VH-VL binders against q9nrl2r1430to1533. Designs and how they scored, part 8

Target 1, 104 residues: q9nrl2r1430to1533
Amino acid sequence: GGVHELSAFEQLVVELVRHDDSWPFLKLVSKIQVPDYYDIIKKPIALNIIREKVNKCEYKLASEFIDDIELMFSNCFEYNPRNTSEAKAGTRLQAFFHIQAQKL

## First folded at step 7 (VH-VL)

Design q69
Fold by OpenDDE, look of step 9:
Structure q69 (fold): chain C 104 residues (1-104), chain A 121 residues (1-121), chain B 107 residues (1-107)
Amino acid sequence: as target 1 above (104 residues)
Amino acid sequence: QVQLQESGPGLVKPSQTLSLTCTVSGGSISSGYSWHWIRQHPGKGLEWIGSIYYSGRTDYNPSLKSLVTISADTSKNQFSLKLSSVTAADTAVYYCARSIYKGSRYYFDYWGQGTTVTVSS
Amino acid sequence: DIQMTQSPSSVSASVGDRVTITCKASESISSWVAWYQQKPGKAPEPLIYAASSLQSGVPSRFSGSGSGTDFTLTISSLQPEDFATYYCQQADSFPLTFGQGTKLEIK
């Protein structure tokens, strides 16, 4: 197959995934490992889910894409105590995202 | 039922490294949850030292971070504490504990019986 | 760090009394508070989590309340086995921190 140019959303997701602080967000939280996660977080989301939505062209507006990314961070800060490794990673990654999102 | 048991030397000389191990039974440390070390100086309150998660990641109390290492041996279902350069201030009862995720926060539901460590020359 | 200040540091009471222990956080921590009971020579045991949720197996005479900065642990009718030291703990922020403890003694 041929190589296709990435859309702005696709490229941003790639950059987020490559970021050192992406590890809490790469995939959905395991219910086995975190028993009460889905009792608290009602709209779970992760970068692999967002990537899939991008690939399926489900985002018609940049605001929709941004909303899902912000939801991802919101979930992290809702579930994790402040100053945890996850929360710190989320804070840094969100800052990175906010800079990159200005290009959308 | 999950059980935790601390083990290690009860006496450590100043400037040496305190080493403790927590043996967990009734559950796997790699299956989930988080595992913690907490200490209590004689006649004092409780101090959280640090944590290791099922993923192997760690978090430490900033007041002790430079001196503390927490590790896990999944093959033995154990996790350990190393505290370097100890002083008399490190004399305490040391507890290992498991945390639950109720309310999306860390509460300690299971505790070891505690082991007394005395720092003395 | 978030400081948890308990009041009183010690309290004397009689069997059957209603006892209330207070914990004040240095900043708002929502409802992320746990309470523990510790008897001499023993490890702490959980009583309450999330400020008001009773741990399994804990007698119903124990209850917790509060949100934000002010939290309370209440024993509605003190029993002989309740004489111990009680600790609050905040779970809102790392490092996790405990109150200094409240020693409940027999009058």
Scores: ipSAE 0.167, ipTM 0.782, lowest interface PAE 2.6, mean pLDDT 93

## First folded at step 9 (VH-VL)

Design g72
Fold by OpenDDE, fold request of step 20:
Structure g72 (fold): chain C 104 residues (1-104), chain A 122 residues (1-122), chain B 107 residues (1-107)
Amino acid sequence: as target 1 above (104 residues)
Amino acid sequence: EVQLVQSGAEVKKPGESLKISCKGSGYTFTDYWIGWVRQMPGKGLEWMGIIYPGDSDTRYSPSFQGQVTISADKSISTAYLQWSSLKASDTAMYFCARQGYDMKGTYYFDYWGQGTLVTVSS
Amino acid sequence: EIVMTQSPATLSVSPGERATLSCRASQSVSSDLAWFQQKPGQAPRLLIYGASTRATGIPARFSGSGSGTEFTLTISSLQPEDFAVYYCQQYNNYPLTFGQGTKVDIK
């Protein structure tokens, strides 16, 4: 049930963070470091935020958790051109996520 | 409960090396920036730098760049501040502090360690 | 760097009175401004962030206002435990910078 799903979300986040291509997603983008980011991205999110939400039991449905993860990737592809290292990492990490999410 | 516990007071001589520590608990250590702030005796607060333990991303104040090294060991939820060669002018209280965040991409210090007093004298 | 200037250096207030502390930035920091309280021998404590948002557990008598370059911390009715040094800090740009502090002591 809910407890098992929570554990599954926690484990999936751990696996995402541990992945070699997680580096663009580990932390909320700093406004100082990327001044134009929040002019483009209106629903920012990152793995640290998603993990916090998991820890606070804010995800009641797997679909909500999945939506946030997909939003994270969507933001990456919206802000970063396809030929960037960030976008390429995002593509690989998203593929990994899609495989792991089948276990939810 | 979020807590930052720093190592004990240090009494050193000029030229000696030193590494002080700050251990975080009650939260996911790798997911929050942690910084160091200097306070010389009877003076105000000075930002030294920050580190993100999750990827070791580190930022220094220009005033402290090259003067100290900030690091972290995420396996034990500990951040470090170190000097290779202390000076008398390094005598001060040193605080570690966690940065919380807002969804507009801003980071602010929300929890502080108790401070580590470093005294450097010949 | 952005220079933060606090005034007055010392504010003498009687218990129960209103205390008004000012903080000025050398350039706009938007609302990326925090206020901290520090008592002797203790670590700073976050009071306000985002210029006007009280941190968790902070009494309602503390309030922050302002944006851009001018900011104010107000203590509506000073309590005995409020006598301390108060610092403002901008986190709008690197390097992060603090004001020099305002000491609130007993009149």
Scores: ipSAE 0.925, ipTM 0.962, lowest interface PAE 0.4, mean pLDDT 97
Fold by ESMFold2, fold request of step 20:
Structure g72 (fold): chain C 104 residues (1-104), chain A 122 residues (1-122), chain B 107 residues (1-107)
Amino acid sequence: as target 1 above (104 residues)
Amino acid sequence: EVQLVQSGAEVKKPGESLKISCKGSGYTFTDYWIGWVRQMPGKGLEWMGIIYPGDSDTRYSPSFQGQVTISADKSISTAYLQWSSLKASDTAMYFCARQGYDMKGTYYFDYWGQGTLVTVSS
Amino acid sequence: EIVMTQSPATLSVSPGERATLSCRASQSVSSDLAWFQQKPGQAPRLLIYGASTRATGIPARFSGSGSGTEFTLTISSLQPEDFAVYYCQQYNNYPLTFGQGTKVDIK
C-alpha cells in the first residue's frame, strides 16, 4: 500500500528487467510477431505493463503485484515447451524473483 | 505529458551522411516502440520502421531496409534515423512516433514528434 | 503488403454538416485500424484506434466503425478546426501501411 511498498515494487521491477534472463518478458508479446499467442494465453502480462501499473500506483497490496509477476511466469510455461530457451530463462528469472521478493 | 522532440531542419547535398534524433520524455522510454514515418512533399505517410529501445529489437519496412539505420540510446531517451549517403529523393518530412498497445498484443502510433524537414539538393 | 485505399480523395463540406470518410483494406485487418488527422505544417494526431476507440482527448463528434476490410470515420458535426487531411492506417501486419488520405475542405 503506501509509498514504501510502491518503492519496493519499483525496485524489484528494475532488478527483474536488469537480469540477463528478462529478455522473454520485457514487452507485451506482439500479435504480429507471435500470431497464435493470444489464442493460448488469455491473461497476458509483461514487465513493461507491470512497470506502468507500479508507476500509476495500481497495486494496492503486495499480493496483487506478486500475482502479476507469477502470472507472467505461468504464461511463459504455458506457451513455451519446457526445453525452449524462453522457458529456461523463465525458470531462472522466477528463481531470482523468489529470492528478491523476500525483501518485500 | 508524453513528448517527442525532434532535431532541427537539415539542408544537405547528395552523398552526405545524416543522423536525426527524437527525444522522448514523460514516459518510460525503454517500454514503448518508437517508429519513423516519412512524408514526401505533398504526399501521404510511409512507415519506415520501429525500434524497441529496451532491447533494441528493430523492424524495417522492406522499402527502407538497407537504406536507413534506426537506432536508440536509452541512456538519453533518444531514437535516431540515419543515412550513410543521402539522395535528392530523400527530401521529405520525417516524423518519429511512439506506439501504444492494447492487451490483444497490437501496437498503434499514439504520440508524434513535430517532424524534421530534410532537404537534399544538387 | 496490405494496401489501404481511402475515398473520397477530397470531401467538400460546410461547418455543422456530417462527414463520412471510407477506408478499405486489400485483406482483412480485423479491427487493427487507426485514424489520424493532419493539418498543414503539423504532425499527425491519433483520433481512433482499434477501428472504433477514441484516443484520449478526442471529441465525441469523431467516431469510427468497421472491421475486416471496410472502415468508416464519421464526423457528426464538422467544426472549423476539423478541416484537415485524414489518414487510415492498419497495424495488423508488417509493413504497417497508411491510406493515401482524404482531404476535408470547406465549401
Scores: ipSAE 0.733, ipTM 0.918, lowest interface PAE 1.0, mean pLDDT 94
Fold by ESMFold2, look of step 9:
Structure g72 (fold): chain C 104 residues (1-104), chain A 122 residues (1-122), chain B 107 residues (1-107)
Amino acid sequence: as target 1 above (104 residues)
Amino acid sequence: EVQLVQSGAEVKKPGESLKISCKGSGYTFTDYWIGWVRQMPGKGLEWMGIIYPGDSDTRYSPSFQGQVTISADKSISTAYLQWSSLKASDTAMYFCARQGYDMKGTYYFDYWGQGTLVTVSS
Amino acid sequence: EIVMTQSPATLSVSPGERATLSCRASQSVSSDLAWFQQKPGQAPRLLIYGASTRATGIPARFSGSGSGTEFTLTISSLQPEDFAVYYCQQYNNYPLTFGQGTKVDIK
């Protein structure tokens, strides 16, 4: 990526954070609050970490950025059964992401 | 560079209210927990609580629950510690500190403000 | 609530010598332990997190070890700027708790 991709990554993260269904994804899951999470999820990620990586220019390709966001959703579906509020939020936010990602 | 700049020293009387501030810069303020730590004169460090400014998720030490209010204004990258009615026993140095994270879901204080001395005396 | 106990309360050490500071937790904190340095009139400074990982910019003479309930901070070849109070702090569970501190003083 170039300057245009970095601005697009920044904007997309802002839009994801502002979305009503972002609440499960805003920050890295706390081991204190969810003790078994890291027994199940081995590649954790969240919007705060993704934004830090964008700010530090750690994504070289748009595919790397997309992979981290898709990993975020995959982790949600792996940890949470489909009928949970978390999984339902993940489904809706992922659909929103796919629409917005067409702009990358 | 990450910086946390706190409001200046305060001299207050018992029963007065007070709100002290901690302004974060050099990082995305809404993406990191901010905590408050008390140090009474000549004593050690006591964790008071933390807030995640991005969603206002707030956790208090049981010793401070209901005694102080922790809040943030993300539009100006500032966290607050507030008393509705100060006591002489609130005389202390108060630090804000940011929490970094690791990929196993633990958070540790990595950057500290300079401290705000609060003196409460008749 | 996890009680963190540091020993000794005061450690007198000559410049150039080694200091060894102990921190004990009342229950296991795994490796979720940090060490801080605080000089008079200053804010604490992170030295070590994860029991043994040095924070950015911390000299190699600072090292941490231990897991579970027993932890050690070692300062090799003490420099004049190392005379301070040192705190351990667990972040394994709420409330987050600090030890009472060990003062490293000039002998």
Scores: ipSAE 0.675, ipTM 0.907, lowest interface PAE 1.4, mean pLDDT 94
Fold by OpenDDE, look of step 9:
Structure g72 (fold): chain C 104 residues (1-104), chain A 122 residues (1-122), chain B 107 residues (1-107)
Amino acid sequence: as target 1 above (104 residues)
Amino acid sequence: EVQLVQSGAEVKKPGESLKISCKGSGYTFTDYWIGWVRQMPGKGLEWMGIIYPGDSDTRYSPSFQGQVTISADKSISTAYLQWSSLKASDTAMYFCARQGYDMKGTYYFDYWGQGTLVTVSS
Amino acid sequence: EIVMTQSPATLSVSPGERATLSCRASQSVSSDLAWFQQKPGQAPRLLIYGASTRATGIPARFSGSGSGTEFTLTISSLQPEDFAVYYCQQYNNYPLTFGQGTKVDIK
């Protein structure tokens, strides 16, 4: 991996952030706005956090990066019912991610 | 290193408009909340509001809602605080500050700008 | 809003002595409490967050304790550079609110 993989992670995060359905995932859920979120979700994560990890070179393997992205979606589907805008956005964004992840 | 650099001191008259700035560097600007804090002369700190430059999500203190506008231009990593019509009572030091996070959905101001002094007098 | 009340307003302490600052919240803020230090002409500096976690680079002589509505900032052995105004701040609910500050000056 190394520098090449790091660049690929950076690019993919940029693409995810720019996607129209990224809005539920841009930042960590605020405990103030969603008081019960952290009672339910035990491994919170968001794109801003994932990007920080990329910038700090914390991902040594593509699988680690992918795991965090999948965790992000998993959290969304765990907390949000299927008929919510968040879950629907997550479904579309995850599909996009799966396509892009094939390039990793 | 993380830095917040604010625009220079302002001397204005009542009724004038003003827009002051806070430029972030050393981190991904769009990925952290930026807040504004007022400190009137010889007084304490007052939270005004915050903005998330990544999506322009903005929250105001009720005391400042409608009194100021908080915005951001992510293309130049800059947050703004503006008044449409200044009052003498707006005379104060204004700080911008970044909110860090602790993975618990809580946010605390971890880095601060140097402050912008705004003086409003006839 | 959650009102934060600090005491005392002014604390006079000799160098090397222990300083104890109090902060009370009008309602529970859990551990969502930060302490800041501000010196004249300077911006506030984060000392403690999460009620008891020292920020990066903060000396070990600074410690925070408490939860709910009662919080304490302790400076175990006051150094000359520690004379300043200290603010507590809750970030448990909007609007975010600061205490009115405690001035630590030299006895």
Scores: ipSAE 0.887, ipTM 0.945, lowest interface PAE 0.5, mean pLDDT 96
Fold by ESMFold2, fold request of step 20:
Order: structure tokens, then C-alpha cells, then sequence
Structure g72 (fold): chain C 104 residues (1-104), chain A 122 residues (1-122), chain B 107 residues (1-107)
């Protein structure tokens, strides 16, 4: 909790969005553009959603924030085969996230 | 508060270029789709296209593909609609609108700009 | 392209009475249907999304129903400020399409 933790969440989201491998995660997947996505993924999440939750102070614990970020990567690996560009980007961004999350 | 403020009315001649703008404020501009909607005089609403300013992902109505350009400058929270060569039939009111989302992956227009009247006459 | 057809084109209603507006889609749009109100010289205003969910700040007299291909907007007790044109719009697939509108006039 508190101001320092909220600032850390904000900063981490900014760093994730700026990362070269953020492109699969920037926005909630569109049902029109990817029709079968919501047949497979039941707990959707993306960086735009996470940023909104940080802005509205919806995370009470660092673990809740970390869980949403990890869910985002888990969804990527569940929907996309491991040899796809999306899954490879997810692997690299997740590694970056793990390093940055040590600061929380 | 979410606001979309559009550029002022335009009076143009056929063949001229035009770029009109839509500035978003009160929300994270790069995290929401913005679309453009045409309303011809005395007529209904027509979707022209949408852009996600965060990555420039852009989708056009087939009726407008190749006829207009939709773009955004995220550094100034502004979306644009542009013609390279106006026609008299482009005379209309043009609205920008933001899309909200549902957690089932659907997007719907929730906030609208005030409109920009474009008049194209000889 | 999903064609949205509204009826009636014009609806004459006395203040305090019920107005019922219909919207038909040429194929199923599930519940991905919005209703907008537009007054002369103004931008459209979102009333209903998800076929039946009122947008923030919309009075309870506005209600939406339906799914699939048939949708209804009901104004349970028409107020003087409700005289406007109403549009339905599907967002189930590209291109996003609007109905032609229903004009609600004072009787």
C-alpha cells in the first residue's frame, strides 16, 4: 500500500508499455479481430486495462498487481503456440517484468 | 472528465486537401480506440474507421478505405481525419468518438466530439 | 455488411406516453447493440450499450431489450427533452453500422 507502491505500479506499467515486446499486450483483444479468443481465454487482461486499474487505485496489494501482469502472460502462452512471434515477445517481456518486479 | 474537442468548421473547394483534428483529454489517450463518423446533410450516421493511438492499429469502413486517412499523434493526444482531394460530396458533419470496452472484447462509442462541419463547394 | 433497419421512420408521441422504437439486424449481432440520441445541431449521445445496459447518467425511463436480430428501445414516459432522432448501431462486426434513425416528434 500507499503512495510509494502506487507510484511503483505506474512506473512499471510505463516501462512495460515502452518495451519493444509490448505489442501483443497493449490493448484488450478485440472479439471482432480475433473471434475465437474468448472461446479459449476466460480471464482477459491487457496493459490498457491494468493501467486503468492503477489509475483508479484498484490494486490494494502488490501481489494483486503482479497477478494481473502474470495472468496477461499466461493468457498469451495459452492462446499462442510457443513458436509464434506473440509468444516469443511474451517470453521476453515477462523476463523484463520479473527483473523490474523485484523493486516492488 | 473525458472530452473530445474537434477543430473548427471548414469551407473548401473541390480538389483541395484537408486535415481535421480531434483532441482527447481526461483519460489515457493511447489506451482507447478513436473513430470517425460522417453525417451528410439531413442524413444518418456512417462509420468511417477507427484507430488505436497506442500502436496506430487502424481499421477502415470499406466505403472509406483509400478515400481518407485516419492517423494520430499520441504526443499531443490528437487524432486526425484527412483528405488528399476533397469532393463536393464530402460536404458533411464529421464526428470523432472514443470507444469504451467490455471485458468480453467488445468496443462501443461512449464519448463524442462536438463535430466539424466541412463544406465543399465550387 | 450487417444492415440495421429501424422502424418506424417517424414516431409521434404525446409527452408522458410510452415510445417504442424497433431495430432489426440482417444477421445476429448477439447483444452488441448500442442506442444513441441526437438532437438538432448536437453530437450523438450514448443511451444504451450491450442491448440493455444504460450508459452513465442516462435516466431510468430509457430501457433497451433484445438480442440476436431484434432490438427495442423504450422510453417509458416521454419528456419534452426526449424529442430527437434515435439511432441503433451494431458493433458485432466490421464495418460498424448504424440504422437509418427514428425521429421522435411531439404529437
Amino acid sequence: as target 1 above (104 residues)
Amino acid sequence: EVQLVQSGAEVKKPGESLKISCKGSGYTFTDYWIGWVRQMPGKGLEWMGIIYPGDSDTRYSPSFQGQVTISADKSISTAYLQWSSLKASDTAMYFCARQGYDMKGTYYFDYWGQGTLVTVSS
Amino acid sequence: EIVMTQSPATLSVSPGERATLSCRASQSVSSDLAWFQQKPGQAPRLLIYGASTRATGIPARFSGSGSGTEFTLTISSLQPEDFAVYYCQQYNNYPLTFGQGTKVDIK
Scores: ipSAE 0.746, ipTM 0.921, lowest interface PAE 0.9, mean pLDDT 94

Design g72
Fold by OpenDDE, fold request of step 20:
Structure g72 (fold): chain C 104 residues (1-104), chain A 122 residues (1-122), chain B 107 residues (1-107)
Amino acid sequence: as target 1 above (104 residues)
Amino acid sequence: EVQLVQSGAEVKKPGESLKISCKGSGYTFTDYWIGWVRQMPGKGLEWMGIIYPGDSDTRYSPSFQGQVTISADKSISTAYLQWSSLKASDTAMYFCARQGYDMKGTYYFDYWGQGTLVTVSS
Amino acid sequence: EIVMTQSPATLSVSPGERATLSCRASQSVSSDLAWFQQKPGQAPRLLIYGASTRATGIPARFSGSGSGTEFTLTISSLQPEDFAVYYCQQYNNYPLTFGQGTKVDIK
């Protein structure tokens, strides 16, 4: 993507991170803290990783950026039951993302 | 370039409080764990604890739990280690260090501060 | 806690010689093992992570091997700047723990 897209990705990540429901997504899940996580989730990702990819200009298409964000949510819903705080936060944050992504 | 710059040497007396700092630069401060490691004079390295500045998630070594407080101020990219009441046995070099990560969910110290010497004596 | 034991305590070698440092874990740490170099008056420097991956900027003469409970750091040809203390550290479980260190000095 162009400079405009890169800036848009950066801004969107900032908004996601600042959102009250970002807490399950801020950092890569620690294997120490969640020993079975990587037995279930095979494509781990988090906002810090996505931000790093943005900073490194690894997203050439908006679809690639969106795919990683959606993967992040998918992982959350795969690992966390619907009644968990993580899943509920993910649901709200994803809805926010979908609204903001329309501006990309 | 990733850099961790720590506050200067401290000379204290037993019973005094102390807060030393570690400022990160050259990377997104909120996106990496930062930890503290103690090295007593002529001794090895001891893990004290870590904090994730992005959410203040903090983990302590059992040996240091309740003995020190680890905190961070993300607005100025600074992590802190503090004591409410120093002991002579707290005399040591204290390093802050950033944890990098791999996609297997493991975290390893990849960059270190220069260290802060804390001397506690009557 | 997982106890990390390094051997030998001191390793005296001549420049150009091969240095082999050992690190043993009291229980399996998989490959979650790092090696650090520390010179007098300096902060530790990461050499190896994941048991066998050299950190950025680390010379090829440094290599790490092993998994589970037995690990080795090898310096194929010791250079003058390599005389230092070396620490292994597991990051497989809390609390994170270091070995007691191996001092590599000049023979």
Scores: ipSAE 0.924, ipTM 0.960, lowest interface PAE 0.4, mean pLDDT 97

